# VHH binders against NADH dehydrogenase (ubiquinone) complex I, assembly factor 6 (Ndufaf6), part 5

Target 1, 289 residues: NADH dehydrogenase (ubiquinone) complex I, assembly factor 6 (Ndufaf6), of Mus musculus (Mouse) (a2ail4)
Amino acid sequence: SVAAASGPGIPGSHLYCLELLRKRDYESYLCSLLFPAECQRSASALRAFNVELAQVKDSVSEKTIGLMRMQFWKKAVEDMYCDNPPHQPVAIELWKAVKKHNLTKRWLMRIIDEREKNLDDKAYRSMQELENYAENTQGSLLYLTLEVLGVKDLHADHAASHIGKAQGIVTCLRATPYHSSRRQVFLPMDVCVQHGVSQEDFLRRNQDKNVRDVVYDIASQAHLHLKHARSFHRSVPAEAFPAFLQTVSLEDYLKKIQRVDFDIFHPSLQQKNMLLPLSLYIQSWRKRY

## First folded at step 21 (VHH)

Design M5 (from L1 with L102M V108Y)
Fold by OpenDDE, fold request of step 23:
Structure M5 (fold): chain B 289 residues (1-289), chain A 119 residues (1-119)
Amino acid sequence: as target 1 above (289 residues)
Amino acid sequence: QLQLVESGGGLVQPGGSLRLSCAASGFTFDYYYMAWVRQPHGKGLEYIATIESRGGSTSYSDSVKGRFTISRDNAKNTLYLQMNSLKPEDTAMYYCARLDWMSEELDYKGQGTQVTVSS
């Protein structure tokens, strides 16, 4: 009976994480509900942690403030491994997850470090840079999620890497209209250059063929990663599948963007899929991702 | 309206060659994987060749590998199938097919063109 060291519990910290996900990352929220009961709290904590970090870039007007927030989380992670987490609801829940599942500190730190680097208002220089960012953030998160699920498998890790990359790419695409409204463009510059597209084209919401071609190429990379991840399906332990349910959402977006001929600014792309919960459930039931 | 119009089919002797063409319209051609599928009389649909959107990768069924070549001209919105060393077993209705983005399954096919290999 490993006495769960009752660290300074914040009442309602779990609910806080769930609400945070529901509001800021609804897809992750839904996926979290489909985890094994014993893993749901930990999975939610990890995802909430990711949301907290992801929001730093969008919420801060000054880079210095962003850096301070990142430092807070770095310290938080260090402290939680010393059984002294800060009195913050996500940090507390994450600490509990770390203790329960012996989560690897390196992955948590990698997420923070990568997001800290990404606080610059610079576009990705290349598709590879975007993929690296995705690997270090979303990939790391998935590795941790696999640990929560008790999965240690090479094929699962490979799938996780590809799914993480796909997630990062889709996230970048999905956020493009929002960033454009703020006069920011983060899409890979090498792809833009290849098609003779400038950042200004995105800021003006240009729908010319060359702009759509850029979107197509980027989306195609996400598609390829998803395909690769799915190619491992037979070799991946079934216990890992809950970690990969986000592929349903990725597929949904990629289908939608194709339907609008890769017009990244099409309003339908911002609409929630009302059938997503059902789709996720079905996929979960089918033990597929 | 989405259209795929096949042409180039006909009667050919064993060992002969044919080139099929498919004119695509009503969608952005270079955003889709394309395929040739065939259906022999009384048999099911068979995938025989697939090509990526940008023409970089192709795949063939074992039955046609080394004899058939799939290609595309995105500027002309046209898909091609070069068929060499034709055999009686290649007799079928040939269809140009657009593939689904995610599943890579057939989502639309043309009316087809008949290929008959007979002495």
Scores: ipSAE 0.831, ipTM 0.921, lowest interface PAE 0.5, mean pLDDT 94
Fold by OpenDDE, fold request of step 23:
Structure M5 (fold): chain B 289 residues (1-289), chain A 119 residues (1-119)
Amino acid sequence: as target 1 above (289 residues)
Amino acid sequence: QLQLVESGGGLVQPGGSLRLSCAASGFTFDYYYMAWVRQPHGKGLEYIATIESRGGSTSYSDSVKGRFTISRDNAKNTLYLQMNSLKPEDTAMYYCARLDWMSEELDYKGQGTQVTVSS
C-alpha cells in the first residue's frame, strides 16, 4: 500500500486562486467558471500561475527582484514535479493540477523562461517577436489547458497556437495606454518604423493617422489569428471549446478598437464589457469559439 | 455620415465592358474590406468580389471569375469593378459594400447602380 504522500495542503488555496483571477484577470476568471466542473480548479490554478508571472514585470522596480521571483517559480515547478511544492497557494494548486492531469512540465517552464526574458524594458523588435512571445506564454498556457480538458488533437493545438498569438497581441494593445503612462512602449518597432511612428508618439498619445495605422496593422494580425483559429472549428473536438472561450473577449476588444477608428488611447477601450458574462455563456452554449 | 455612392452602370451589349466606381466617405476607407454585391431582379443578393483593406488579396464568385476585377484606390477612397465579357445573366443592381471587421460580412451597402446587358 504505497501511502500517497499527502503533500502539504494550504486551506483556501483554491479560493486564493479564484480571487486572484477575479481581481487581476477578470476575463480568465469568467472563462474558468465555464469549464467542466472537474476541470475548473485545475484551469484556475494554471491561470493564476500565469497571473503571478505576469505581475512580476509590473510590480518590480528593479530587474534583480524580478529575476529572483522568476527563479522562485522555476524552482517551484521543479519541486512540484518531485511532489514537494513550496508553501505558496498558487504553487500548491498548480501542483494538484499537475498531478491530476499529468501536465507537461515543458510548457510550464517555457512560460517562466519567456517571461523572464521579457523582463527587459525593451520594445518588441518585430511582430514576429511579439507572436513568439505570445506563443511561448499564452500558447503554452492553452496547451496546458487542453491537457486539463483531456484533449489530444492536432487541430486543437493549431487553434490554440493562433488563439494564443491573438491573445498576446491584444494584451499588448490593451496595455499600451498603461505602459505609455509609465513612459514605456512595447509595440513592435518594425511596424512603427513602417509608418514613420516613434515611441514618443505613443508616449504623447498621438492620434494621427500614422499612429492609428500602426494600431490597425497590429490589430489586424490578431484578427487574422482569430480567423485562422476559427477555420479549424469543424475539426476541433468539442471538448476543447472551453479552452478557447477567451476569443469572445478578444473579438470584443477588436470590435471596440475599430469603432474608435483604432485610437488605442480611447477611454472606451478601458471600460469593462458588462455583457461579457452573457456573451461567454452564449458562446459556450453554442459550442463555438 | 457613412456614404457609398456607386456609378458607372448602364446598358451594354453582350460581350461588352463596364467599369463601376464607388466613392466612399464618412469612415476610414483603408481600414475596411470592401466588396461588390449584385441583385438580379427577383433574386437574392449575391457576393461577387471582395478586396482586403490594403488591396493585398481579392476573391471572386465563380460566376464572375476571370471576367471581373475588383480594385481600390485608398488615396481616392474609391472602389472599382472592371467588368469584361458581360453576359445577359450579369444584369442586376450592383452595390458597393463595406464589410464587417470580424465577420467579413456585409456591414453597409450603397444605393446601387443598374447594369443591364441586352442585345
Scores: ipSAE 0.835, ipTM 0.924, lowest interface PAE 0.5, mean pLDDT 93
Fold by ESMFold2, fold request of step 23:
Structure M5 (fold): chain B 289 residues (1-289), chain A 119 residues (1-119)
Amino acid sequence: as target 1 above (289 residues)
Amino acid sequence: QLQLVESGGGLVQPGGSLRLSCAASGFTFDYYYMAWVRQPHGKGLEYIATIESRGGSTSYSDSVKGRFTISRDNAKNTLYLQMNSLKPEDTAMYYCARLDWMSEELDYKGQGTQVTVSS
């Protein structure tokens, strides 16, 4: 008979992934609960992997330590495809997802490589550089999520590319108050230069019109990507729509930032949306994203 | 206080031209999509032209395409509608409207200016 090729597990590894999401990526935790039951565990593993990589930059004070953590994940992914995952809860669950869904190694490696390049304190040189980063990280996560859902479709991939770009841009905007409090600014420098804005303007929380214009221009690109992805939703298989539940939160943020006149530091942008679980549930029944 | 004040309406003969203006105040004009909507007597509101925040894209209803031109001057906080080749069916109250950027639905409209095309 065919003995298990999977090797031993770690007790409670799935619970570890769920707790990680509940604490560090609540929006993804909620979205995962709305996936088809047979996909939920694998979807949560992908999002937990994303959290592990995102935490590297936030949790280490030195780039060298961050690079060592990225090397761990590169080796972990290589070893998963040799059925020898490291004894780490997220790696075990990711390996199970890889085996179950035949996940494409290239997408996992692309995420790690791109995160590694982004360990420094440098702002993106351009809006295009931010968008490329977003597609290589968030877009690749969505391609893997489509593989979990069993969707092989060019229009679904195209939507994932644009939604990934929108997500990456929104994440950069949402994180700006946090980074500014740590004297870091990552917003695209070409947009800042266009409006005569420096990093110091964000560090001192300047809300003059030219600073808000930078935020507007960056947010409008996220809006355009979301609008484009939605323009062909009728060509995207409905089986893909769970992968795109995150658009609920993207839209919520984009509505809020206009409501505060693109003051990126406005306190209301940090308020938890208590209706998010209901909004996601309602969205899960629609024939659109 | 948010205000949209339309002007430039009036009586004009078929084939004539009018230019409507809308003075905007109380909000950051160049962060909003803007539109002209009209209401013919006894009918509902009709979206006739829209323009994106920085003027990069415009859209027109089939009934006015080729005859009307929407434009904006963000330095003056002013929205314009150039109406050429006017027809009697263009007779309506014309409103300047601000749109929500995610839904592109009207969230504010002005008091309107009457346009009457009659001979």
Scores: ipSAE 0.490, ipTM 0.779, lowest interface PAE 2.3, mean pLDDT 90
Fold by ESMFold2, fold request of step 23:
Structure M5 (fold): chain B 289 residues (1-289), chain A 119 residues (1-119)
Amino acid sequence: as target 1 above (289 residues)
Amino acid sequence: QLQLVESGGGLVQPGGSLRLSCAASGFTFDYYYMAWVRQPHGKGLEYIATIESRGGSTSYSDSVKGRFTISRDNAKNTLYLQMNSLKPEDTAMYYCARLDWMSEELDYKGQGTQVTVSS
């Protein structure tokens, strides 16, 4: 409750964003608490925006509703840059972040456009298509986060690109048990074909070696992106490191999936890491990501 | 039960060659990075060669580069080290090692096989 102290807009809009993150993206909620104090509100707004867009696909057993929600956000972003944001708590907080940090409109629009293209039930045609989606969504969020932190640096942008790709791949892997329970599989079709694996294998929760090989090949790409981003971490300014706190969770998932022999349906992959807050706090003091 | 069993060590003259083998069991071999590590008498462990899970990339320490070749046969669950142009300095206990893919730190090490290079 920060009604009158928040100024124009919707009273309590910041609290709305924080509660949305606590409920729907707890890992990002924890990461935002470790940002510099002057950046925390803006970082939370960016992540809440991501949650709003991600939730659209989860609701699209009515595709028309999904398209309408994407059109709402496209118009909301256009209107933010005309200083006329809609009366919606996440849009208000995003508008405040845009004004405070002069955020680049193109990154916000790229996220929306890419999410709109991805409203269908089709699997990615290739590993490259998944990586492009990850770059345009998660990478763009990281570029905006670097703008919130005041970082203009070529190496930071390169790290953000690779970490964004790793994040998108891991998100696709983590979501597979959920989507399979809804009879949907989005894993790259070219990788599945290479191993003689079909969507039905995932729907049946098949644990055969060829199915695990698909998961291994996809997880390996996330691993390689993370390894590459880390190979030049000494060239990245320390001011960028809060944007990359999510690598703690990426590494945690990648360690776990190897431990379960790349069985993507193994129950331990869905367990919360109760040490994550401590791991993130320790990481915030290190000079690496 | 996880096991790494090295073989192929022995006594060899300087300039000679040996091929070490490592039989792996108890885990899915082709999901793990593997390495050869050696320990000269009275000294610490030295990483000498590493190979990625599917054999796509290898790396070597400067002390063995150009002389040693790491390879793997995932169908046989076997890791190999071809050692050519052996020097007395290569005398050590040689261990087959499994690596954690994120840290590339030693996860499990076999009992080792002795290689002795002497006239």
Scores: ipSAE 0.500, ipTM 0.786, lowest interface PAE 2.3, mean pLDDT 90

Design M5 (from L1 with L102M V108Y)
Fold by ESMFold2, fold request of step 23:
Structure M5 (fold): chain B 289 residues (1-289), chain A 119 residues (1-119)
Amino acid sequence: as target 1 above (289 residues)
Amino acid sequence: QLQLVESGGGLVQPGGSLRLSCAASGFTFDYYYMAWVRQPHGKGLEYIATIESRGGSTSYSDSVKGRFTISRDNAKNTLYLQMNSLKPEDTAMYYCARLDWMSEELDYKGQGTQVTVSS
């Protein structure tokens, strides 16, 4: 009744990662299904790792507990490069991906370090600070994804950097209604100051023109990063394109926010895109990201 | 109600100049990329000039580059096209157009203003 295992691990660790994505990062779950078959398990492990780190800030009531969880992951990464991963399903799957693809340790550590720095309640001081955070988290995750795909290419890395920045900006925008309901605002303070907007304007859900101008300026930077990444798509090997499937969801959000005149609290921004699986499938057949 | 109302067309001699205006209403003008497109009688639409939402970047078709200038005044919700050194082949209906910011394709087009270049 027991089948021979293909190697060491926790039974069902891959299924654990898939269920974690299905529940907490459905968009990444869908994207992973469109990767080459030999890469899907490793791609899922990377995204599950991202989910584990992303939830720390909102799941702990005190910064000290958050720091201890980040220390666990730092040690887990150190130990997996010594072939001694902790007994934790995501860590096991990540270790298997590291071994299979010779993943670069520095990118994994950069993600953890950057999320550790971001455990407080402070808004980003500037647009540049948000973009740096996005590069060090989402960009690094994409560099690892390119390694899973076997892509070593300067243009692919440049595209990943820009798409990572766009993803981080959209994530910040998308999360703003949730954070505002908890009396937190993380939108870049320099942009708010430029338009005479305070954090209280977002807490009160003010939709005057100057507030929508803040949202416009921030969203337009995500758009510009996507446009730049696409400007050299012909120089990017097609083997990299699965790593960039997430741009479908980024475009969907950016189209929606323009349609609601940059009202970041508009209910339609919270609606599930029932056509996303179809849109991703169609995109997977195109010679473009 | 979304409206784009073009004006400033007319009859002009070759070598002359015209300035087209487009009054925009019913949407937040400074959140949209805008364009001028033209249609010679019996022919298809030609995109001739585009401008980003805050005026920082413009582009032109080869047929008008150096002769036409697109501009916008976001305080007045107005798009402009300065046309210099006009030629008979510039004779067309000229339309103000709003663009989708992701695809930069035409989203809405006004009724147009006729420009006729003839001696």
Scores: ipSAE 0.528, ipTM 0.793, lowest interface PAE 2.0, mean pLDDT 90
Fold by OpenDDE, fold request of step 23:
Structure M5 (fold): chain B 289 residues (1-289), chain A 119 residues (1-119)
Amino acid sequence: as target 1 above (289 residues)
Amino acid sequence: QLQLVESGGGLVQPGGSLRLSCAASGFTFDYYYMAWVRQPHGKGLEYIATIESRGGSTSYSDSVKGRFTISRDNAKNTLYLQMNSLKPEDTAMYYCARLDWMSEELDYKGQGTQVTVSS
């Protein structure tokens, strides 16, 4: 009877994580529900952790505050591995996940570190920089998710890397209208320059062909990563598939953006897909990603 | 309205050459992979050549490799198929095809142009 060292549990901490996901990352929320029952709490904790970190950039007016929040999470992660997590609901759930699955500390720290670096209000210099960011954040998250699922497989890792990159790219595209409204542009500058597009073009919500070309090129990279990830399908253990269900939402966005001729500012791109739950379920049932 | 209009087909002797053209309209041509497909009489549809949106990569079926060349002019919204060393087995209806963004499968095809290789 391994006495589950009942660390100071916060009643309702799991529910807190779920509600956080439901409100801030609905897609991740839905995906988390499709995990094996024994993994759902841990998966939700990881995703909630990611949401908490992701919100720092959007919520802080001053970089200093953002840095403080990142320091909190760094310390939290350190303390978790000393069985002394802070009394924060996400941290508590994450601690439980870490303990249950022996999660690799390096991946958690990498996510924090990368997001801390990204607190600078600067555009990505290149597509590669965006992909690196995606690898270090979304990729790391997927590696942790695979650990939750008990999967140790090279093909799964490769798939995770590609899916993580695709996720990061799509996230960047999806957020572009929001950032534009705040007079921020984070799209890769090398791609913009290649098409003679300035940051101002995005701020003005220009729909010219060259702007669309930029969007197309960036979206194409996401598509490519998705394609590569899926090419591993036969070699990836089935136990890993729940970790990759987010590909459904990625595909959905890419289809939508094509339909609007890569007008990144088209209002339809901000609409929720009401069929997403069904699509996710079907994909889960088909054991595909 | 989405349109693909093939031209350039006809009767040619074995060993001859033809150049097919496809005029595309009603969509942003350079955002799509394009393909040539053919259908011999009484047979199924065969993919024979594919080209990426920006023209960087091409692929060919084994049956036409080395003889056919797919190309595109995005400024003219036109797809081409240069067919050399034609064989009687190449007799078919040839279609210009737009490929789906995600699946890279046939999304839309034109009305086709008939190619007949006969002595």
Scores: ipSAE 0.823, ipTM 0.918, lowest interface PAE 0.6, mean pLDDT 93

